# VH-VL binders against NAD kinase (nadK), part 16

Target 1, 268 residues: NAD kinase (nadK), of Syntrophomonas wolfei subsp. wolfei (q0aze0)
Amino acid sequence: MKIILVNNRFKENTEKKAQEIAGQLSALNVEVIIDNGLDEPYAGTVDFIMVLGGDGTMLRAARRYGQRAIPVLGVNMGTVGFLSNIEINELAEYLPLILREEYSLEARMMLEVAVFQQQSLLTRVFCLNELLLRSNSPRMLSFALEISGQKLEPYRGDGLIVSTTTGSTAYSLSAGGPIADPQLDAFIVTPVASHIINKRPLVVSPEREISLHLLEEREAIIGIDGQIKMDFGAENRVLIKRAPHPLLMVNLKAKPFFTSIDRSLQRQ

## First folded at step 11 (VH-VL)

Design X16 (from X3 with heavy chain V50G)
Fold by ESMFold2, look of step 11:
Structure X16 (fold): chain C 268 residues (1-268), chain A 122 residues (1-122), chain B 112 residues (1-112)
Amino acid sequence: as target 1 above (268 residues)
Amino acid sequence: QVQLVQSGAEVKKPGSSVKVSCKASGGTFSSYAIHWVRQAPGQGLEWMGGIIPILGKADYNQRFKGRVTITADESTSTAYMELSSLRSEDTAVYYCARGHTWKTSHGYFDYWGQGTLVTVSS
Amino acid sequence: DIVMTQTPLSLSVTPGQPASISCRSSQSLLRDIGLNYLHWYLQKPGQSPQLLIYLGSDRASGVPDRFSGSGSGTDFTLKISRVEAEDVGVYYCMQALQTPLTFGQGTKLEIK
């Protein structure tokens, strides 16, 4: 059995705990690959991914491994978030269930983001929470949104968020979007500081294709999960689709999403 | 109370196709592989394939490759098995079963449908 | 494909007496984490199969403790310590280490 153990190198307690857990797993004849963020994603086959840390570490794991159809378990290291399932001090209790594959899965929709320069593909990335288009100057953007070939009236403002339902509690929420049940599949399209009063958030079928491009020459950026930044200009276009595979989140312990929502948002 | 309910018996002519349904209730459909097992009269059990509903991907016993299509509809919690180019030796009871795990290997089948008799005769 | 071989193919047992069924695989079903991917089912007359034993030795819910599974690697045994009338049917082992999943031929158990 082979497991990837994902941690955040810049948090000392996660690095030390990752080594401790790797030792415990090795004693059970589990091969462990540690991903602390320094190297390229492990390319080989694995049976399971264990994420030590908060939502940010899970976002990185999702971008790196989410399209590989591997179960991913969030293990909380002290800060409450939306994406952990068990606490670190409970891990020993649940290890037998993990090895016997006695757990359920919850699917979390991901975005596939393709950025073009003119007609040429520059990059393709996946994300769990959201894509952000925003101005990179004091001036507002004028940009076009198309949904499955349907051109909406131009947007004007600081930017736009295209979020999954999982991302509904992240930047989209701060920009005025709804909290969505993460068991739903949808795009949530949330304007950022729109200067056009009728531009309300949209909830869109996951089967749609979403396209964005600037209508005027401006300095803009594309942000991915609040962790990756790409320059975006008038020569660029971005296409957003539902990713081919959802993130497969492991469910070992009941997740009280609705009853814990205020507590989880405080730590976001 | 997990329950698997299959569609009713069918009588088919050689060369035709049959599609058997398996509706799951009382549990989380997407988290568990759904398997198809057939049993010819007086014979043992034969695994035909299975589907991982959360991924929409099926694995097939190579013996049936090219004739069997297994699909799942998460919105109705229903799995389907379609067998084409029917022959008399395809006369059998077709069972669906739920594995305890999400993938098609490692699973033990803790819940079984009632079976669907498919009779192939002219 | 992993070949599963059951012996005997038929058993006739006096009520109250023990029964033993052997299942042999063409390759080891033991993973390095100590788990054997071998499962046992009972198909009573006119019924669907039901799970008896999983992972070599674990009893499914509601299965009486007169049923036990043992063995590892390539050789597995299902034992019934005292056969009862309700135990009549065909017993199958199944390997689940890898696809295609494969069953033994079945062992028909009857009461003498």
Scores: ipSAE 0.706, ipTM 0.866, lowest interface PAE 1.7, mean pLDDT 91
Fold by OpenDDE, look of step 11:
Order: C-alpha cells, then structure tokens, then sequence
Structure X16 (fold): chain C 268 residues (1-268), chain A 122 residues (1-122), chain B 112 residues (1-112)
C-alpha cells in the first residue's frame, strides 16, 4: 500500500506530524510519500491520500491529485474548516479502516479552469473551491460572462467568483453567495462588488460551460482557490467547466454539514 | 439493512442481449463497488465484472470478450449488467453483489441480490 | 488470472463432526500490509451465496463461531468444528487481490 501525506512545509506542526505518521505507516509496511508542497506532485500510483492540516492544505491536495480519482482524507490539525473529516487525534482509531479500505466516499465536484491567450492554452487546472476574476486596481472591471454560449449583460464591478458547491462556504460566501449543499453539483456565480447593487448570484447547472473575458484594457488577475494567482488581461479568456472527475473525499466520520455551517456562522 | 433487489427472470434467444438490474437500498450506493457474478446450472461462481458507481468505471472479466457492459445509475441506486451475443452457455443465474470496498478489488461481497435466471434457448 | 483450487470438491460429514476445506491460490494473496485477500462464501441450497469468512480469518456478522478461517499466502483452510444440518451447501473461496476476481470450484458439503 502506498499513501501520500500532504502537509504544509511552512507549518511546523504538520511537518512533524507527517513524519510521525510516516513512521507509523512504514512500520505497517505502508509506503509513504510526504508532499509538503516543495516538489512537484508525486507521479506514481498511490492508494490513498491523507491531508494533514486545514482547508488550504486540502485545496492544494485537490489541485495536485484530485484528477487521479484517489481517496482523499482530510485530517484536521486543530483548525476550523469544512474539508476535514477527522481530527488528528482520531487517526489512530481510524487507521485500521483506512488500511482495510473500509470507508465511504463523497464525490465533490471540481472545476476545470482553462486560461487562454487568444486561442492558445496557457494553463489548465482543476480546483475544488473557486475561480476568482478580480481587478488589480481600485477601478472596476468590465467583463463578459457567457454561460453555454448565452451572453449575459456586461458585468461591472470588482470581479466575479465561479465556485463549486464545496466552495460556496469559502470566498463566495463572503461575497454574498448562497450556501450550497456539497452533495449538489452546481456552479455558483457570485459577483464581487457589482456596480449593479442588486446583481444576484447565479446557480448554474454543472452541465454548462462558463466563459469570462475583459471588455476593456484593464489589469486583472485570476485567482484559484485563493492560492494560485495569474495576470489576466484583455487578450485572455477563461473557460470553466465541471472537472471530468470529482474529488473523492473519504468519509470515515459523519459530519453534518448544515449543523456545522450554523455553528461556524454563529462564531463569526 | 442493505438490500439488493434484482430484476426478474429472462428468457432470451441466441444472439440477443439481456440487461439485468440490481437496485440497492439501505446504504450508500456510490461508496461501494457493485459486482456481477453468474452461476451456470450445477456449476460454480464466475465473476463477470464490477463497477465503481461514484466513478462510473467498470472492470470486466476478459473471458467475456467484451460482451459484458456494466453500468450504474447513482440517482436510482441501480446497477445494470448487459450481456450481448447470448449463447446457450450463458444460461445461468446472475447475481449482483456489493463489495465492501469502493473499488473492484480487495473487497468481499457482504450483500448479494436474490439472483436473476437468464435462460438462453432457441 | 489467479487460479483458486479447492479440496475436496465434495464432503460428506456426520452431524457433530468437524469438517475442513482447503483453498489454494496460484499466487500469494497476502498483501504487504499483512492482509490476505481471501474470502469464503456459503451457498445454501436454493439461495444466494452469503459471506462466511473475509480476509482469511474474520467471521462475517451472524456467522457462528464453529466456523473459522485460517491460512496465509497461498494456502487457506475453512474449518467447521461441529457440522450442523444448516451447514449444508456449497462453499467457495474467492480471491480479491486482483481482478479478475476468481473463485474456487466449490466444495459441496452434505450430511451423512
């Protein structure tokens, strides 16, 4: 059996724990690869991915490995988040189940984000939460949104978020987007500080495609899951689709989503 | 409790196709592989293939040379097995079974359907 | 394909007496993490197969303790300490190490 431990090298506690867990797993004849983000994603086949940390680490893991249809377990390291399933102190209890592959899976829709320069593909990424288009200046953007070839009226504002239902509790929420059931597949299109005050978020079928481009020569950026940033100009286009494969999130312990949301919102 | 309920008996002519359904209830359909196993009269068990519903990916016993198609509908928690180019030798009871793992390997079959008799005769 | 070989193919046992069925695989079913992907099923007359033993030695829920599985690697044994009338049927071993999954020929257990 081969397992990837995903942690953040900049978080000392997760690094230490990753080493400890690696030792424990090795003692059980499990091959362990530690991915702290320093190197390229491991290219070999693996049986299981364990994410040590918070939502940010999970997002990174999802982008790096989500397309490979490998079970991904979020192990919370004491942070508040929505993407971890068990706590670090529970790992020992659930380890036998992991090794025996006795766990349920939840499919979480991911985004396929393709950024173009004219007709040339610049980059393609899969992400779990959202794509953000935003102004890189104090001035508003003017940009075009198309959904399955349907051209909407031009958007004017600071930006736009295209989020998965998983990402609905992330930046989209802060921007006034709806909270979506993570068991539902859909795009959430949330304006960021729209010039049209009453511009409402859109819930869009995962079968549709979303495209964005600027209508003026302005400096903008594309953000992916709040971790990847790239410049975006008038010569660029972004195409967003449902990823061909969902993220397979391991569900070892039941976590009621809506109860968690209520608690989280009350704490803010 | 998990239950697998299969479609009724079929009588088919040689060269035709049969599609057997297996509806799961009482559990999380997408989290477990669904397998198909057949048993000819008086014979042993033969694994035909399995599907990972959450991925829609199926693995097949190559002995069937592409005649088997396994699909799953998560919305209805139903798995299907279609066998084409039927022969008299395909006369058997066909079982669906749930694998106690998400993938088609390593798991054991903890729940079985009641079986579907498929008779191929001219 | 992994070939599974059961012995004997038939067994007639007096009630109360023990029974033993052997299952051999053409290659080791032992994974590096120490799990044997060998499972046992019982198919009672007129019924669907039912899980009896999984992972070589673990009894399925509801299975009496008179049933036991042992072995590792390529050699496995199912034992019934005291055969009862309800134990009549065909026993199958199955490897799940890799696809295609393969079964033994089956062992028919009858009561004398």
Amino acid sequence: as target 1 above (268 residues)
Amino acid sequence: QVQLVQSGAEVKKPGSSVKVSCKASGGTFSSYAIHWVRQAPGQGLEWMGGIIPILGKADYNQRFKGRVTITADESTSTAYMELSSLRSEDTAVYYCARGHTWKTSHGYFDYWGQGTLVTVSS
Amino acid sequence: DIVMTQTPLSLSVTPGQPASISCRSSQSLLRDIGLNYLHWYLQKPGQSPQLLIYLGSDRASGVPDRFSGSGSGTDFTLKISRVEAEDVGVYYCMQALQTPLTFGQGTKLEIK
Scores: ipSAE 0.818, ipTM 0.910, lowest interface PAE 0.7, mean pLDDT 94

Design X4 (from T8 with heavy chain V50G, light chain F35L)
Fold by OpenDDE, look of step 11:
Structure X4 (fold): chain C 268 residues (1-268), chain A 122 residues (1-122), chain B 112 residues (1-112)
Amino acid sequence: as target 1 above (268 residues)
Amino acid sequence: QVQLVQSGAEVKKPGSSVKVSCKASGGTFSSYAIHWVRQAPGQGLEWMGGIIPILGKADYNQRFKGRVTITADESTSTAYMELSSLRSEDTAVYYCARGHTWKTSHGYFDYWGQGTLVTVSS
Amino acid sequence: DIVMTQTPLSLSVTPGQPASISCRSSQSLLYDIGLNYLHWYLQKPGQSPQLLIYLGSDRASGVPDRFSGSGSGTDFTLKISRVEAEDVGVYYCMQALQTPLTFGQGTKLEIK
């Protein structure tokens, strides 16, 4: 068996724990690859991915490995989040189940984000939460939104979020988007500070495609999961689709989503 | 408790196709592989293939030379096995079984369907 | 493909006596983490197969303790300490190390 441990090298506690866990797994004759984000994603075949940390680490792991259809377990390292399944102190208890592959999986829809310059593909990424288009200046953007070829009225505002249902509790929520059941596949299109005050978020079928481009010569930014940033100009367009494969999240312990959300919202 | 309920017996002519269904209940359908195993009269068990419903990916026993198609419908928690170009030798009881793992390998079959008799005769 | 070979193919046992079935694989079924991907099934007359032993030695839920599995690598054994009438059927070993999954020929257990 081969397992990738994903942690954040900038979080010392996760690095230390990753080393400890790696040692434990090695003692059980499990091959371990530690991915702290320093290097390119491991290209070899693996059986299991364990994410040590919070939601941010999970997002990174998802972008790096989500397309490979490998079980991904979120192990919380004491942070508040929605993407971890067990706590670090529970790992020992569940390790035998992991090794015996006795766990259930939950499919989480991911986004396929393609950024173009004219007809040339600049980059394509898969992400778990959202794509953000926002102004890189204090001025509003004018941009076009197309859904499955249907051209909506031009958007004017600070930006737009296209989120998965998983991402509905992330930046989309802060921007006034709805909370979505993570078991539902859908796009959530949430305006960011729209000039039209009553511009409502859209819930869009995962079968549709979403296209964005600027209608003016302005500097904008594309953000992916709040971690990747790239410049976006009038010469660029972004195409968003459902990723061909979902993220396979390991479900070792039941975590009621709506109860968790309610509790989290009360704390804010 | 998990149950696998298969479709009823089939009588088919040589050269035709048969599609057997297996409906799962009492568990998380998408989290476990569904396998198909057949048993000719008086013979042993033969693994035909398996599917990972959550991925929609199936693995097949190459002995069937592409005649087997396994699919799964998550919305109905139902797996299907279609066998084409039927021959008299395909007369057998066909079982669906749930693997205890999500993938088609390593797992043991903890739950079995009741079996579907498929008779191929001219 | 991994070939599974069971011996004997038939076994007639007096009630109360022990029984032993051997299963050999053409390739080691021992995974690197120490698990043997060898499983045993019992198919009683007129019924679907049912899980008996998994991972070489673990009894499935509801399986009496008179059943035991042992072995590692390429040689496995199913033992019944005291055969009962309800144990009549065909026993199959199955390897699940890799696809295609393969079964032994089956061992028919009858009561004398």
Scores: ipSAE 0.851, ipTM 0.925, lowest interface PAE 0.7, mean pLDDT 94
Fold by ESMFold2, look of step 14:
Structure X4 (fold): chain C 268 residues (1-268), chain A 122 residues (1-122), chain B 112 residues (1-112)
Amino acid sequence: as target 1 above (268 residues)
Amino acid sequence: QVQLVQSGAEVKKPGSSVKVSCKASGGTFSSYAIHWVRQAPGQGLEWMGGIIPILGKADYNQRFKGRVTITADESTSTAYMELSSLRSEDTAVYYCARGHTWKTSHGYFDYWGQGTLVTVSS
Amino acid sequence: DIVMTQTPLSLSVTPGQPASISCRSSQSLLYDIGLNYLHWYLQKPGQSPQLLIYLGSDRASGVPDRFSGSGSGTDFTLKISRVEAEDVGVYYCMQALQTPLTFGQGTKLEIK
């Protein structure tokens, strides 16, 4: 059995714990690959991914490994979020179940994001929470949104968020979007500080294709899961689709979403 | 209380197809592999294949690969097995079973359907 | 394909006496983390199979402790310490290390 152990050695102070867990697994003849964020993602086949940390570390794991159909377990290291399943102090209790593969899976939709310049693909990335288009100056943006070839009236404002239902509790929420049940598959399209008051958040079928481009020369950026940033100008467009595979989240312990919303938001 | 309920017995002519359903209740459907096992009269058990519903991915016994199709519908918690180009030796009871785990290997079958008799005769 | 061989294929046992069923695989079923992917089922007359033993030796929920599984690698044994009338049926071993999953031929247990 081969397991990737994902941590972020700077913000979560998880490196000592990752080495300890790797030692315990190796004693059970489990091969462990540590991904602390410094090196390229492990390219070989693996059976399981264990994420030590908060939602941010899970987002990186999802971008790196989410399209490979590998079970991913979130292990909380002290700050309760939306993407962890068990606490670090419970890991010893659950480890036999992990090794025996006695757990269920919950699918979480991901976005496929393709950025173009004059018909040429510049980059293709997957994300769990959201894509953010925002102004990179005090001036507002004027931009076009198309949904499956249907052109909406132009947008004006600071930007736009296209999120998954999982991402509905992240930046989309702060911009006025709804909280969505993460068991649903949908896009949530949320304007950021729109100067056109009739632009409301949209909930869109996951079968749709969403495209964005600027209508005027302005400096903008595309943000991915709040962790990747790229310049975006009038020569660019972005296409957003449902990713081919969902993130497969491991469920070992029941974690009721609706009864915990307020607590989870306070700690995110 | 996990329960698997299969569709009723069928009588088929050689060369036709049969599609057997297996409806699951009392648990999470999508994250457990659903397997199909057949048993000819007076004979032992033979694994036909299985599906991982959350991935929509099926694995088949190579003996049946060209004739069997296994699918799942998460919205109805129902798995299906379709066997085509039926022959008299396909007369058997067809069982569905739930594996304890998400993938088609490693699993032990902790829940079984009641079985569906398919009789192939001219 | 992993071939599973059960012996004997038939048993006739006096109530209260022990019974033993052997299952041999054509290759090791021991996974590198120490788990044996060998499972045992009982099919009582007119019924669907039911799980008895999983991972070589673990007893399924509700199975009496007179049933036990042992062995590792290629050789596995199911034992019934005291056979009762309700134990009649056909016992199958199954390997689950890899697809295609394969069963032994079955062992029919009868009361004498």
Scores: ipSAE 0.639, ipTM 0.840, lowest interface PAE 2.1, mean pLDDT 91

Design X5 (from X3 with light chain D32S)
Fold by OpenDDE, look of step 14:
Order: sequence, then C-alpha cells, then structure tokens
Structure X5 (fold): chain C 268 residues (1-268), chain A 122 residues (1-122), chain B 112 residues (1-112)
Amino acid sequence: as target 1 above (268 residues)
Amino acid sequence: QVQLVQSGAEVKKPGSSVKVSCKASGGTFSSYAIHWVRQAPGQGLEWMGVIIPILGKADYNQRFKGRVTITADESTSTAYMELSSLRSEDTAVYYCARGHTWKTSHGYFDYWGQGTLVTVSS
Amino acid sequence: DIVMTQTPLSLSVTPGQPASISCRSSQSLLRSIGLNYLHWYLQKPGQSPQLLIYLGSDRASGVPDRFSGSGSGTDFTLKISRVEAEDVGVYYCMQALQTPLTFGQGTKLEIK
C-alpha cells in the first residue's frame, strides 16, 4: 500500500505531523510519499491520499491529484473548514479502517478551467472550489459571460466567480452566492460587486459550458481556488467545464453539512 | 439494512443474451463495488466481474472472453449484468454481491442478492 | 489466476463435535501491511452465500464465536468448535488479492 501525505510546508505543525504519521505508516509497511507542495506532484501510483491541514491544503491536493481517481481524506489539524472529514486526534482510531479499505466515498464535482490566448491554450487546471475573474485595478471590468453559447448581457463590476457546489461555502459565499448542497453537481456563478445592484447569482447545469472574456482593454486577474493567480487581458478567454472526473473524498465520518453550516461560518 | 434485490428467473435460447438486474437499497450505492458471481447447478462459485459505480468502471473475468457486460445506474442504485452468446453451460444461478470496498479487488462480499436462475435450453 | 484448494470437499460431523476446513492458495495472500485477503463464505441449502470470516480471521457480524479463521500466506483454516445443525451447507474460501477473484471448490458439511 502506498499513501501520499499532503501537508503545507509553511505550517511547521503539519510538517512535523506528516513526518510522524509517515513513520507510523512505514512501521506498518506502508509506503509513504510526503507532498508539502515543494516538489511536483508524485507521478507514481498510489492507493490513498491523506491531506493534513485545512481547506487550503485540500484544494491544493485536489488540483494536484484530483484527476487521478484516488481516495482523498481530509484530516483537520485545528483549522476551520468544510473539506476535512476527521480530526488529527482521530486518525489513530480510523487508521485500521483506512488500511482495510473500509470507507465510503463521496464524489465532488471539480472544474476544468482552460485559459486561452487567442486560440492557443495557455493552461488547463482542475480545481475543487472556484475560478475568479477580477479587476487588477480600482476600476470595474466589463466582461462577457456565455453559457452554452448563450450570450448574457455584459457584466460590469469587480469580477465574477464560477464555483462548484463545494466551493459555494468559500469565496462565492462571501460574494453573496448561495450555499449549495455538496452532493449536487452544479455551477454557481456569482457576481463580485456588480454595477447592476440586483444582478443575481446563477445556478447552472454541470452539462453546460461557461465562457468569459473582457470587453475592453483592461488588466484583470484569474484566480483559482485563491491559490493560483495569472494575468488576464483582452486577448484571453477562459472556458469552464465540469471536470471529467470528480474528486473522490473519503467518508470515514458522517458529517451533517447543513446542520453544521452555521457553526462553521461562525468560526470564520 | 442493506439489501440487494435481483430480477426474476430467465429462460433463454442458445445464442441469445440475458440481462440481470441488481437493485441496492439501504446504503450508499456509489461507494461500493458490485460483483457478479454465478453458480452452475451442483457446482461451486465463479466470479464473473465487478463494477465500480462511482467511476463507471468495470472489470471482468477473462474466462468469459468478452461475453459479459456489467453496468450500473447510480440514479436507480441498480447494477446490471449482461451475458451474451448464451450456451447450455451458462445455466446457473447468478448472484450480485456488494464488495466492502469500492475497489475491484481486496474486498469481501458483505451482502448478496437472492440470486437469479438463468436457464439456457433449446 | 490464483488457485484455491479446499480440503476436504465433504465433511460429516456429529453435532457438538468440532470441524476443520483447510484452504490453500497457489500464491501468498498476505499483503505487506499484514492483511490476508482470504475470506470464508457459507452457503446454506437453498440460500445465497453469506459472509462468515473475512481477512482470514475476522468474524462477520452475527457470526457465532464457534467459528474461527486462522492462517496466513498460503494456508488457511476454518474451524467450528461445536458443529450445530444450522451449520449445514457448503463453505467456500475466496481470495481477493487480485482479479479474477477465485473461490475454492467448496466443502459440504453434513450432520451425521
């Protein structure tokens, strides 16, 4: 059995814990790869991914490994979030179940984000939460939103978020988007400080494609999961689709999503 | 309580195809693998294949030489096993079984369907 | 394919007496993490198979403690400390280390 431990090298506690867990797993004849974000994603085959930390670490893990259909377990290390399943102090209790492969899985839709320069693909990224288009200046953007070839009225504002249902409790929520059932596959399209006051978020079928491009010569930024940033200009377009594969999240503990929303939000 | 309910008995002619269904209830269908096992009259158990619903991926016993097709419908929590080019030797009780893991191997079968008798005769 | 061999193929036991069934695999079923991917099933007359022992030695839910599994690697044993009338049926071992999953021939247990 081979397991990837994903942690954050900038958080010493997660690094130390990763080493500790690695030692424990090795003592059980489990091969361990530690991914603290410093190196490229491990390219070999693995049986399980354990994410040590908070939602940010999970998002990185999802981007790095989500397309590989590997079970991903979020292990919370004292942070507030929506993406962890067990606490670090519970790991010892659930470790036998992990090794015995006695766990259920939950499929979470991911985004496929493709950024183009004219007709050339610049980058393609799979992400768990959202794509953000925002102004790189104090001035509002004017941009075009197309859904399955249907052109909406031009948007004017600070930006736009295209989020998964998983991401609905992330930046989209702060921007006034709805909280979505994570068991539902859908796009959440949330305006960021729209010039049109009553511009509402859209819930869009995962079968549709979303396209964004600027309508004026201004500088903007594309953000992915709040961790990846790239310049976005009039020569660029972004295409968003449902990723071909969902993230397989491990469910060792049942988490009552809706009953815990208020609690989670209050902690933020 | 988890239950697997299979479709009723079938009588088929040689050369035809049969499709058996297995509906799961009482659990999370997509989180587990569904295996198919058959048993000829008075004989032992033979593994036919498996479907991983959450991935839509199936694996087969190569002894069937491509005659077996296993599918799953997550919306109805139902797995299907289709066996083509039927021959008399295919007369058997066909079982669906839930693997305790989502994987194709390493799992044990914690729940079984009631079985479906398929009789192949001229 | 991994070949599973059970012995004996038939067993007649007096109620209250012990029974033992052997299962041998053509290759080791022991994983590096220390788990044996060997499972036991019981098929009672006219019924579907039911899980009895999993991972070599763990009893399935509802299985009486008179049933026990032991062994590692290539040699496994199912034991019944005191055979009861309800234990009549065919016992199968199964390897789940790799596909195709394979069963033993089955051992028919009867009451004398």
Scores: ipSAE 0.784, ipTM 0.891, lowest interface PAE 0.8, mean pLDDT 94
Fold by ESMFold2, look of step 11:
Structure X5 (fold): chain C 268 residues (1-268), chain A 122 residues (1-122), chain B 112 residues (1-112)
Amino acid sequence: as target 1 above (268 residues)
Amino acid sequence: QVQLVQSGAEVKKPGSSVKVSCKASGGTFSSYAIHWVRQAPGQGLEWMGVIIPILGKADYNQRFKGRVTITADESTSTAYMELSSLRSEDTAVYYCARGHTWKTSHGYFDYWGQGTLVTVSS
Amino acid sequence: DIVMTQTPLSLSVTPGQPASISCRSSQSLLRSIGLNYLHWYLQKPGQSPQLLIYLGSDRASGVPDRFSGSGSGTDFTLKISRVEAEDVGVYYCMQALQTPLTFGQGTKLEIK
């Protein structure tokens, strides 16, 4: 059996705990790969991913490994978020179930984001929460949104968020989008500081294709999960689709989404 | 409790096909493998194949590859097994069973359907 | 394919006496993490199979403790310490290490 431990190398408690857990697993003849974000993602066959940290560390794990159909377990290291399943002090209780593969999986939709310059693909990335298009200057953006070839009236404002249901409690919520059940599959399209009063958030079928481009030359940014930043200009377009594979989140312990919304939101 | 309920018995002619359904209730459907096992009269158990609904991934016993198709419909929590080009030796009881894991292997079958008798007769 | 061989193929037992069934695989079913991917099922007359023992030695929920599994690697044994009338049926071992999953031939247990 081979397991990846994902942590944040700049947080002393997660680095030390990852080494401790790796030692315990190695004693059970489990091969352990530590991914602290510095090296390239491990390319070999892996049976399980354990994320030690909060939602931000899970977002990195999802981008690195989410399309590989590997179970991912969120282990909270002190601050409760939306993406952890168990607490670090419970790991010993659940470790036998992990090794025996006695757990269920919950699928979380991801976005596939393709950014083009003119007609050439610049990059393709995957994200768990959202894509943000925003202005990077004092001037507002004028941009076009197409949904499955249907051209909407032009947008004018600070930008736009295209979110998964998992991302509905992240930046989309701050911009006025709805809280969505993460077990639903959908796009949530949320304007940011729109100067067009009738532009409301949209909930869109996950089978749609979403396209964005600027209508005027402006300095803009594409943000991915609040962690990746790319320049975006009038020569660029972005295409957003449902990713081929969902993130496979391990469910060892029931975590009621609706009864815990307020507690989870207080972390961000 | 988890329950697997299969479609009713069928009588088929050689060369035709049969599609057996297996509806799951009382638990999570998508993350557990659904296996198909058959038993000819007076004979032992023979594994036919498996589907993992959350992945849409199926794997087949090579003995049946090309004649068997296993699918799942998550919206109805139902798995299906279709066996084509039926022969008299395909007369058997066909079972669905749930594996404890999301993998095509490693699973123990903790829940079984009631079985579906398929009789292939001229 | 991993071949599973059961012995005996039939067994007649006086009520209250022990019974033992052997299962041999053509390849080791033991993984480096210490787990054996060998499972046992009982099929009572007219019924679907039911899980008895999994991972070589773990008793399924609701299975009486007179049933026990042992062995590792290629050789496995199912034991019934005191056979009861309700134990009548066919016992199968199954390997789950790799696909295709394969069963032993079955051992029919009868009461004398």
Scores: ipSAE 0.663, ipTM 0.850, lowest interface PAE 1.9, mean pLDDT 91

